# VHH binders against Hexosaminidase D (HEXD), part 18

Target 1, 346 residues: Hexosaminidase D (HEXD), of Bos taurus (Bovine) (a6qnr0)
Amino acid sequence: MRLVHLDLKGAPPKVCYLSEIFPLFRALGANGILIEYEDMFPYEGHLRLLRAKHAYSPSEIKEILHLATLNELEVIPLVQTFGHMEFVLKHEALAHLREVARFPNTLNPHKEESLALVTAMIDQVMELHPGARWFHVGCDEVYYLGEGETSRQWLQQEPNSKAKLCLSHMEAVASHMRARYPTTTPLMWDDMLRDIPEDQLSGSRVPQLVEPVLWDYGADLDLHGKALLVEKYRKSGFSWLWAASAFKGATGVNQSLTPIEHHLRNHLQWLQVAGSVPADTLRGIILTGWQRYDHFSVLCELLPVGIPSLAVCLQALLHGDFAENVKARVENFLGISSLEEMSFRR

## First folded at step 4 (VHH)

Design m01 (framework vhh_7w1s_2)
Fold by ESMFold2-Fast, scan of step 4:
Structure m01 (fold): chain B 346 residues (1-346), chain A 119 residues (1-119)
Amino acid sequence: as target 1 above (346 residues)
Amino acid sequence: QLQLVESGGGLVQAGGSMRLSCAASGFTFSYAMGWHRQAPGKQRELVAKISSGSTAYDDSVKGRFTISRDNTKNTVYLQMNSLKVEDTAVYYCAASTYKWGNPSEYDYWGQGTQVTVSS
């Protein structure tokens, strides 16, 4: 698959804007979207406190899904269930579920209430996404895991480890999804799995439940290291993996490459990785477009610079290269004489 | 621009063999090529695919069907052995020029060729 990631926090697009953007994604070569709702999802009942003031309504979510269907874009929803839980754990009523009391980033995996919370969030999102074939449960950058009082006590007992703690929570979340939604496959970001030895991964049920998404937004990927990591995951029992790149954000303005050159190089590097691993290993690639990748930066998904980057990256993926003929196709599609002109735009 | 033309279909007795051919013209490169079939009253399903020297088959045809390609002629073949009545279907050649396409994502399709297996 070729998915465009929609980060709906900060500056979420209105439904009418998506009606213009989804046809563009389709025309550029996307065949799906990964929707990261955060507090823009219309949570109800005991989860009503999680929704932002201007969150989408249920009818607006249904309209978004209808627009995706009209444009042949498969929708994969994303709900964070472990790390990046600030929009959930910032609330006083839920602060007791933090792994570390002073930081609202990470969910405490030892509390039964933690699992009840995130599975309730998943269930409400699934109610509005009937027939979803994949569902992303997040689980990236689980900062401070193991540092809470309950975790410290638990970790004092042999043979407990942070890896076991991490895998236990992932397994609980994914098992809930598999049991309740047997035709939906959970996805998760792979960074918390990267350093876990093959024998510990194989010893857990996680490889049978989840498809990991390997992310790297650099212009220079460690191709050999990526191939070894893919091999480790395959040997651990994972059936399918995904790649994730970036078409905007997650780049240094301090890099020697222009932003478009950086993102194009990132995608060409992922094409190299895909060519070096066994067939039917990578199910697809997610082109991430972060709205906010650090606390000082706010990015709009479809700024003028974002659109050319997306077009360049999707067309490079679609055609397997970015030779002069593909570049000419992108320039013609965007109605410009040269992609280099974009360096002088706002 | 890529056009796919199937040939080699027809009537055959159960237990017999048949070879289907699919000639591609326009563009010589495609990431993957495959054979799909649609039996009366059923959905179209993937039978076999070939990409970069790797092949994959539906469980129902494994050991009986073989997909191959001739890159110089830009033609893909489906050799069907030990044919069963349940193999009766319209067989479609398909090509994907996409990287990371969905399992069923093919951007070019042939018109189809009928294969009828009689008992």
Scores: ipSAE 0.014, ipTM 0.303, lowest interface PAE 8.1, mean pLDDT 84

Design m02 (framework vhh_7w1s_2)
Fold by ESMFold2-Fast, scan of step 4:
Formats: structure tokens, C-alpha cells, sequence
Structure m02 (fold): chain B 346 residues (1-346), chain A 119 residues (1-119)
């Protein structure tokens, strides 16, 4: 699969704009979208406090899903369930669920109420996404895990470890999802799994429950290291894996490549990784489109600005390279005479 | 689990038309959908495919066959016009999971439907 990631933090597109860009995604070679809602999802009832005032309405969500269907795009929703929980844990009513009282980033995995909270969020999102085949539960960058009082006490007992704590919460969320939604497969970002030994991974239920998404947005990937990591995951019991690249954002500071050159190179590197692993290993690639987070920022990278990069990256993936004929196809599609007009270096 | 059921095959005279249908138990947009055929003693060959609005055809059928999809009915069609004796074969509907921008091996197959074109 080739999914376009929609990061709806801060500056979400209007539904009428999505009606213009979904046909474009399909024309460029995308066959799905990963929607990261955060507080833009219209949470109701006891979760109403999580909803931003300018969040989509339920009817707008239904319209977005209808537009995706018309354009033959599979929809995968994403709900953070462990890290990146600021929009949830910033609320005083939910602050007691923080792993560390001072920081709203990470959910405390020891409280039954933590699991009840994130499963309630998943349930409301699933109610508006009937028949979702995959559901992304986040679980990336779980900062401060193990530093709360309860975790510190728990970690003092053998054979407990930070890895075991991490896997325990992941297993609880995924097990609950598989029980309630037996035709939906959970996805999660892989960074919290990367350094966990094969023995600990295979000893958990996690490999049977989820499909991990291996992310790396660099222009130069450690191809050999990626192949070894894929092999470790397969040996641990994971059936399918996903890759994630970036078509906008995350280019770093003091970058010598233009953004388009950086993102194209990232995708060409992932194609090399894909070629070095068994054919039945990778289910697809997610092209991430991160929004710049800064509540005081007057400059944000809107999706329209990322379109040339998305076109280049999707077409490179679709054709397996970015030779002159593919480049000419993208230039024609964008209505320009040369990609060099956009400071694209050869 | 995706199940594919073909219908619409049978006997037709050369120069005639026939439409094949492939009904899926799930949403077809999750897959590239294709029609393959196999004549007796020959290898199975791809005839037509549809993938996210784009279509492709084998040179032997271009201009005569048209593949289409109805997402509301989860059904894929193959409209066959100007049929030739050489089009006689068992026609299979198949669904392919994408991998890295190129077709992977087809994951799901129908049981096939016989098309016989008489002279």
C-alpha cells in the first residue's frame, strides 16, 4: 500500500479542500490515507473535553470518509494511546493519568483508568470508521516512561524492566482492540521496539497482535541496519511490517539538500530497503506529512505547499525510480516546464 | 478474508459481446483488481486490471475489452466486445495487494468462469 499521512494538528484542511486533493492523491498513485486526528476528532459525552472548538463535526467526518471511498482510498485512523498524549493529559480532570505529574506527554500504564480512557477514545473513532481494516494506536516517543512513582516502585522488582512495562501497555491496548474489533489490525510506530531484544519481543504477545511501522525520514538510511531490524522483527513473530517515510517536514537543520531532494532521496532509500527483504514482509509505506508544531507560529507548511514533494515521492515509489521519464511525468502533472524551477537539484 | 465470485460466462458467437462480473465479499478498493484468462494447455495471462481509477490491458484485447468497477456494489466488470475464437478461455477474477508501487503476487482468486467463442 502507499498511504498519505494527514496530520490534523493545528491547521486541519477544510472538507471542501479534501474533496479537491483526494482525487489528486489517487492520480499520483496513493491508495490510502492515514488520518491523525488528535483534538480535531469530534469526541462526545465524557470525552467532549478532548475536542478542540474548531474540530470536525461527525457529519464532516462522514463526508471525509465518503470522499475517500469515491477516490478509492483506504482510510486508517490514528489515535495516540501512550506517548504524544498532550492534548488529552493537559486537562486537569485527566492529569492524574500522567506517568510524570510535571509532564503531560506520557500516559501512566499502571492505572486501569488509563486503559479505559484510551479504549474509549478508540471506540468513538471506530464508531465513525465502520469496517476499518487497520487502526494505528501510535505508541511512539514514550518519553519519561518508568520515571513515575508507581513505575519506579514496579521496576525495583525482578524480572521487571522498562521494556516489559512498555510491552505490557502495548499488549493491553492491542488485545482489547483485537477482542472488540476482530477484523481490525492495530498498527504502531516501531521506535519503542527497536532496542528490545528478540527474546523479550517473542516472549510478549505483541508480535501476534500488531503490525509495526518502521519510520526513518533521513536522506541516507543505514540499509544494512534496516534489513537486520526487519529480520529481528520477523524472527520475533511479527507477520507484517510497514515502512514510513516523509514527503514534508522533518528535514532537519543545516540541510544541504532542498526539501524535495531530501524527501525523494528518503523514498529511494526505502525502495532499496524493500528490495533487500523478503517479498512478503512489507505491507506498504506511509508517506508522513508532519505539520510544524508551534502555537505562536504564523508560518506553517500547509498540504498545498507539500504537493510537489508528494507528487515526486509517490511517482518514484510507483515507478521504482526517478529517471528522466518519471521526472517528466511529474513536471507535466504539476504543469511546470522543469522541477529545477523549484530549486530542485540534479 | 476476501472471496471473489465470477458470473456471466458461457457460449457466444464470434463477433458477439459478453460481460463478466466479479462480486467481492469486501471492499474492492483495498486491492488492485484484475481479470486473467487461461486457455487449455496455455499459461494464465493478465487480460485487464483496474487500480485506483487507472486501467491497463493486454495488447490482444485493447479496444475490445473494458474493465470497470462499481465501488457501491463491490463488483468488478469485464465488458468484452468483438469476441474472437482465440478469446476462448477460463476467465479468473483476482485481487492483488500492493507492495512498494508495483503489483505483488495476486492474493485472492475466484474459481473461474468459462467463456467459449464459436466460429
Amino acid sequence: as target 1 above (346 residues)
Amino acid sequence: QLQLVESGGGLVQAGGSMRLSCAASGFTFRYAMGWHRQAPGKQRELVAKISYGSTAYDDSVKGRFTISRDNTKNTVYLQMNSLKVEDTAVYYCAADTYSWGEPSAYDYWGQGTQVTVSS
Scores: ipSAE 0.000, ipTM 0.125, lowest interface PAE 17.2, mean pLDDT 83

Design m03 (framework vhh_7w1s_2)
Fold by ESMFold2-Fast, scan of step 4:
Structure m03 (fold): chain B 346 residues (1-346), chain A 118 residues (1-118)
Amino acid sequence: as target 1 above (346 residues)
Amino acid sequence: QLQLVESGGGLVQAGGSMRLSCAASGFTFSYAMGWHRQAPGKQRELVAKITSGSTAYDDSVKGRFTISRDNTKNTVYLQMNSLKVEDTAVYYCATESYRWGDSYFDYWGQGTQVTVSS
């Protein structure tokens, strides 16, 4: 699969814009969308406090899903369940669920209420995504894990470890999904799994429950290291893996255009990684498009600015290279005379 | 610009061997290459796939078929041994745009007929 990631943090696109852009995604070669809602999802009931003022309505979500169906785009929703929980844990009512009281980043995995919270979030999102084949539960960059008072005391007891703590929470979330939604496979970002030894991974239930997404946004990848990491995951019992690249990201608040060359090289490197592993290993690639704020400003990189980079990257993936004829095809799709001219429009 | 040309098909007796070749022009071996087949009245199926040193086979041909490539000639081969009547099909060479566990291929050759008689 080739999925376009929609990061809806802060500035969700209007549904009418998505009605224009989904046909373009399909024409460029995408066959799915990863939707990262954060506070743009219309949570209700006891979770209503999580919704932003300008969050989508349930009817708008249904319209987005209908537009995806019309354009043959598989939808995978993403809900953070461990790290990146600032939009949840910033609320005074939920601050007691923080791993470290001073920081709203990470959920405390020792509290029964923590699991109840994130599974309720999953359940509400699944209610509006009936028939989702995959669901991404996040679990990346779980900062400060093990540094809370409860965790520090728990870690003093042998044979407990940070890896065991991490895998325990991941297993609990994924087990909920498998039990409640037997036709939906959980995905998670792989960074918290990278340093866990093969024997500890295979000793957990996590490999039977989830498909990890290996992410790296660099222009130069450690191809051999990636192949070894893939082999470790396969030996640990993971059935399928995913790759994740980036077609846009913030390079500074004054950046007018996404640096296309960097992202193109990232995608060509991921093609080399895919070519170096067994053919039935990687299920798909997620082209991530992060919306970033400098913490000193409200400026962000909007999706429309990333479209030229997305077109280049999707077509490179589709054709296995970015030769002159592929470049000409992208220029035609974008209605421009030269991609080189685009690089100088600042 | 990109073209795939298959050769090496024909008639062979059950238990025999045959080697198919696929010559590619207009691209480099940054692509995955695959062999598919379609028997009369059946859906097209992936038989074998090769990437940068990695191979995969359908269970029905594992141990009997071998896929290989010559990067300097941009040619991929399918060595077929211990052929069975049920291997009768049109064999297609294809480049894989999706290297991610699906069988979607964007560039296909015209196909070459392989007929295995008893």
Scores: ipSAE 0.020, ipTM 0.206, lowest interface PAE 7.6, mean pLDDT 84

Design m04 (framework vhh_7w1s_2)
Fold by ESMFold2-Fast, scan of step 4:
Structure m04 (fold): chain B 346 residues (1-346), chain A 118 residues (1-118)
Amino acid sequence: as target 1 above (346 residues)
Amino acid sequence: QLQLVESGGGLVQAGGSMRLSCAASGFTFDYAMGWHRQAPGKQRELVAKISSGRTAYDDSVKGRFTISRDNTKNTVYLQMNSLKVEDTAVYYCAAGEYKWGSPDYDYWGQGTQVTVSS
């Protein structure tokens, strides 16, 4: 699969704009979208405090899904369930669920209320995404895990470890999804799994429950290291894996224009990784479109700026390279005479 | 090797009903299946889609057409009710696997003619 990731934090596209770009995604070679709602999802009831003032309505979510279906785009929703929980844990009512009291980014995995919270979030999102084949539960960059007082005490007991703590929460979240939504497969970012030994991974239920997404946004990938990591995951019991690249926003803060050359190289490197592993290993690739992490990114609509990069990257993936004929096709799609005119950063 | 064979087309009067069938070889429930149509002088358009239990319809046919799948028979159906003259077209069955480096629909049937008279 070739998924376009939509990070809806801050200044997300209006539904009418999505009606214009979904046909373009399809024409460029995408066959799915990964939607990361964050506080733009219309949470209700006891979770209403999580919605932003200008969050989408349920009707607007249904319209987005209808537009995706008309354009043959598989929809995968993403809800963070462990790290990157600032939009949730910043609220005073939920601050007691933090792993470390002074940092709002990581959920405390020792509390039953933590699991109840994130599964309630998943359930509300799933209610508006009936029939989703995959659901991404996040779990990346779980900063400060193990640093809370409860975790520090728990880690003093053998055979407890940070890896076991991490895997236990992942297993609990994924088990909820598998039990309640048996036709939906959970996905999660792989960074918290990378350094866990094969025997610990295979000793957990996680490989039977989730498909990990291996992400790397660099222009130069460690191809040999990626192949070894893929082999470790397969030996641990994971059936399918995904790759994730970036078409915008992943090279750091204060970036105003997407460097096409950097992102094209990232995708060409992922094609080399895909070619070096068994054919039934990678299910697809997610082209991530992260919003910038500072004040300036909240006011910027990065999709219009990132479209030339997205077109280049999707077409390179679809054709297996970026030769002159592919470049000409992209220039024609964008209605321009030269791609060199679109890139202001190298 | 994957093959799609449509059946059930023909002549019907406006207001009538018709059911199209698409028999597939080599398919499982994880393939995306759809019905497309092409009227004279118009572009081919998606009519209905089914994928892993999820269905979707073009606005022009919502409430009138129903797509369904029988995995034991490897067959997809399009039930067409309250037919209109404007529904006259060649109807195509299509299938595709969402896999790395592949488009959505890469298998197509030969098409079956549906003619709705007033």
Scores: ipSAE 0.000, ipTM 0.156, lowest interface PAE 13.1, mean pLDDT 83

Design s01 (from a06 with K101R; framework vhh_gefurulimab)
Fold by ESMFold2-Fast, scan of step 4:
Structure s01 (fold): chain B 346 residues (1-346), chain A 124 residues (1-124)
Amino acid sequence: as target 1 above (346 residues)
Amino acid sequence: EVQLVESGGGLVKPGGSLRLSCAASGFTFSRYAAAWFRQAPGKEREFVSAISYSGSTTYADSVKGRFTISRDNAKNSLYLQMNSLRAEDTAVYYCAASTYRWGNPLSPNEYDYWGQGTLVTVSS
């Protein structure tokens, strides 16, 4: 699968715009979307405080799903359930659920209310995505884990460890999904799993519950290291894995590589990784498109600005390379005489 | 091999602004988390701000709303925009980078690479 990630932090595209870009995604070679709602999802009831003023309505979500179906795009929703919880934990009413009182990034995994909160969020999103085959629960960059008072005390008891704490919360969230939505498989970002030894992963239920998404946005990947990491995950009991690259972000202009060249190189490197592992290992690749550094920051790069990079990257993935004939197809699709035109205002 | 070099420090009046830069070399910067720490005379090294691999940011309470951390992966550079500077912000500012290990970005022990520091003095 080739999924386009839609980062909706504070700046959701209008449904009419999505009706235009979904056919574009399909034409470029995408066959799914990963939609990261954050506060743009129309949470209701006791979760109403989480929704932004201009969040989508339930009817708009249903229309987005209909448009995805019409364009043969698989929809995978993403709800953060551990790290990157700023849009949730910034609220005074929920600040007591922070792992560390000073920082709204990470959810305290020791509180029953924490699990109740994130499973309620998942349940409301699933109510509008009843046919979802996959659901991404986030769990990346869980900074500050183990640094709260409750965690520090818990970690003093043998045989407790930060890895055990991390895996226990992941297992609780994923178990909720598997039990309540038996046809939906939870995904999670892999960074919190990378440094956990194979025997500890195998000892948890996490490998039987989730499919990890291995992310790396660099222009140069450690191909050997990626192969070893894939082998560790498979030996730990994970059946399927996903890759994630990036087609846009706040990278600025490189003196040796343009942003498009950087992202193209990233995708070509992931093709090398895919070629080095068994064919039944990777379900697909997620092309991430980040809009801002955090909830409180200005937008780094809007989706329309990233379209040329997305076209280059998707076509490279679809054709297995970026030779002159593929480059010509992208230039024709974008209506330009050369990709160098994108470096200049016309 | 790996090096971090800070620049942009100097003398500034209270209420003024400074932009610190950190140039990384010898490694693929985009694959590392990075942070700014500071150390005032007679005090321990204090966390100022951190930015993750994906661009997520964290700030110490004392600087939140006044300082902005950012990165330019294409230029292997880290920045700290400091606004509304106070006398209490006077310190040597250090750039730091972390490997793939998970941890607390506020802890100096999580960072494998450090710059030499650049002095910021806020005084009239």
Scores: ipSAE 0.000, ipTM 0.228, lowest interface PAE 16.6, mean pLDDT 85

Design s02 (from a06 with N104E; framework vhh_gefurulimab)
Fold by ESMFold2-Fast, scan of step 4:
Structure s02 (fold): chain B 346 residues (1-346), chain A 124 residues (1-124)
Amino acid sequence: as target 1 above (346 residues)
Amino acid sequence: EVQLVESGGGLVKPGGSLRLSCAASGFTFSRYAAAWFRQAPGKEREFVSAISYSGSTTYADSVKGRFTISRDNAKNSLYLQMNSLRAEDTAVYYCAASTYKWGEPLSPNEYDYWGQGTLVTVSS
C-alpha cells in the first residue's frame, strides 16, 4: 500500500479542499490515507471535552470517508493511545491519568481509567469507520514512561521492567481492538519496540496483535540496520510490517539538499530497504506529512505547500526510480514547467 | 517455469460483455501484484487495471465503471470483466505480474512476467 498521512493538528483541511486533493492523491499513485485526527474528531458524551471548537462534525467525517471511497483510497484512522496525549491530558479533569504530573504527554498505564479512556476514544472513532481494515493506535515517543510515582514503585519489584510495562499497555489496547473489531488490525509506530529484545517481544502477545510501522525520515538510511531490525521483528512473531517516510516536516535548517531532494532520497532509500527484505514482509509505506508550530516553518509545513514533494515521492515509489521521464510526468501533473522552480529558495 | 496464460478474448459487438482469464503457474501467485494491459494496433501498451495481493484495485480512467478486475488466489487466476464494450477497447490484452513490494505498479516496465496476450475485437 502507499498511504498519505494527514496530520490534522493546527490547520485541518476543509472538506471541500479534500474533495480536490483526494483525486490528486489517487492520480499520483496513493491508494490510501492515514488520518491523524487528534482533537479534530467529533468526540461525544463523556469525551466531548476532547474535541476542538472547530472539530469536524460526524456528517463531515462521513463525507470525508465517502470522498475517500469515490477515489479508491483506503482510510486508516489514527488515535494516540499512549504518547502524544497532550490534547487529552491537558484537561484538568484528566490530569490524574498522566504518567508524570508535570507533563501531559504520556498516559499512566497502571490506571484502569487510562485503558477505559483510550478504548472509549477508539470505539467512538471506529463507530464512524466501521469498514476499517487497519487502525493505528499510535504508541510513539512515550516520553517519561516509568518515571511516574506508581511506575517507579511497580518497577522496584522483580520481575517487572519498563519493557514489560510498555508491552502490557500495548497488549491491552490491541486486545480490545481484536476482540471488539475482529476484521480490523491495529498498527503502531515501532520506536518503543526497537530496543526491546526479541525474547521479551516474543514472550508478549503484541506480535500476534499488531503490525508495527518502522519510521525513518533521513536522506540516507542505515540499510543494514533496517534489515537487522526487520529480521528481529519477524523472529519475534510479527506477521507484517509497514514503512514510514516523510514528504514534509522532516528536514533540518542546515542541509545541503533542498526539502524536495531530501524527501525524494528518503523514499528511494526505503525502496532499497524493501528490495533487501523478503517479499512477504512489508505491507506498504506511509508518507508522513507532519505539521509544525514553529513560527519560521509554518508556511513550508502546510499541506498545499507539500504537494510538489508528495507528487515527486509518490511517483518515485510507483515507478521505482525518479528518472527524467518520471520527473516530466510530475511536472505535467502539477502544471509546471520545471520542478527546479518549486525547490528554489527566495 | 513462470507462466501467465490469457484466455477469453474474441469478437464482440459494441455494448457487449466479455470476461478475460489469466492462469498463473510456476510461482506463488498470491504474493504478486497483477494487472491487465492492452495494446491497440500502432499504439504503445497502456495500463488497464491492477490488483494487489490483498485485493486493492486501480483502474485507468477510460475503463473505470465498465471493467472489473478480480483474482482467485486458490485457483492462481486473474480476471477482467469487461462491460459496455466500445470500438476503442479493441486491442490485444496482456496479463502481467510484478514481485510485490509496494501496492500495484502502473507502468509496463515495473512488471516482471507477461503473458502472450489475447485479442479482443469490438465491432459489428
Scores: ipSAE 0.015, ipTM 0.285, lowest interface PAE 8.1, mean pLDDT 86

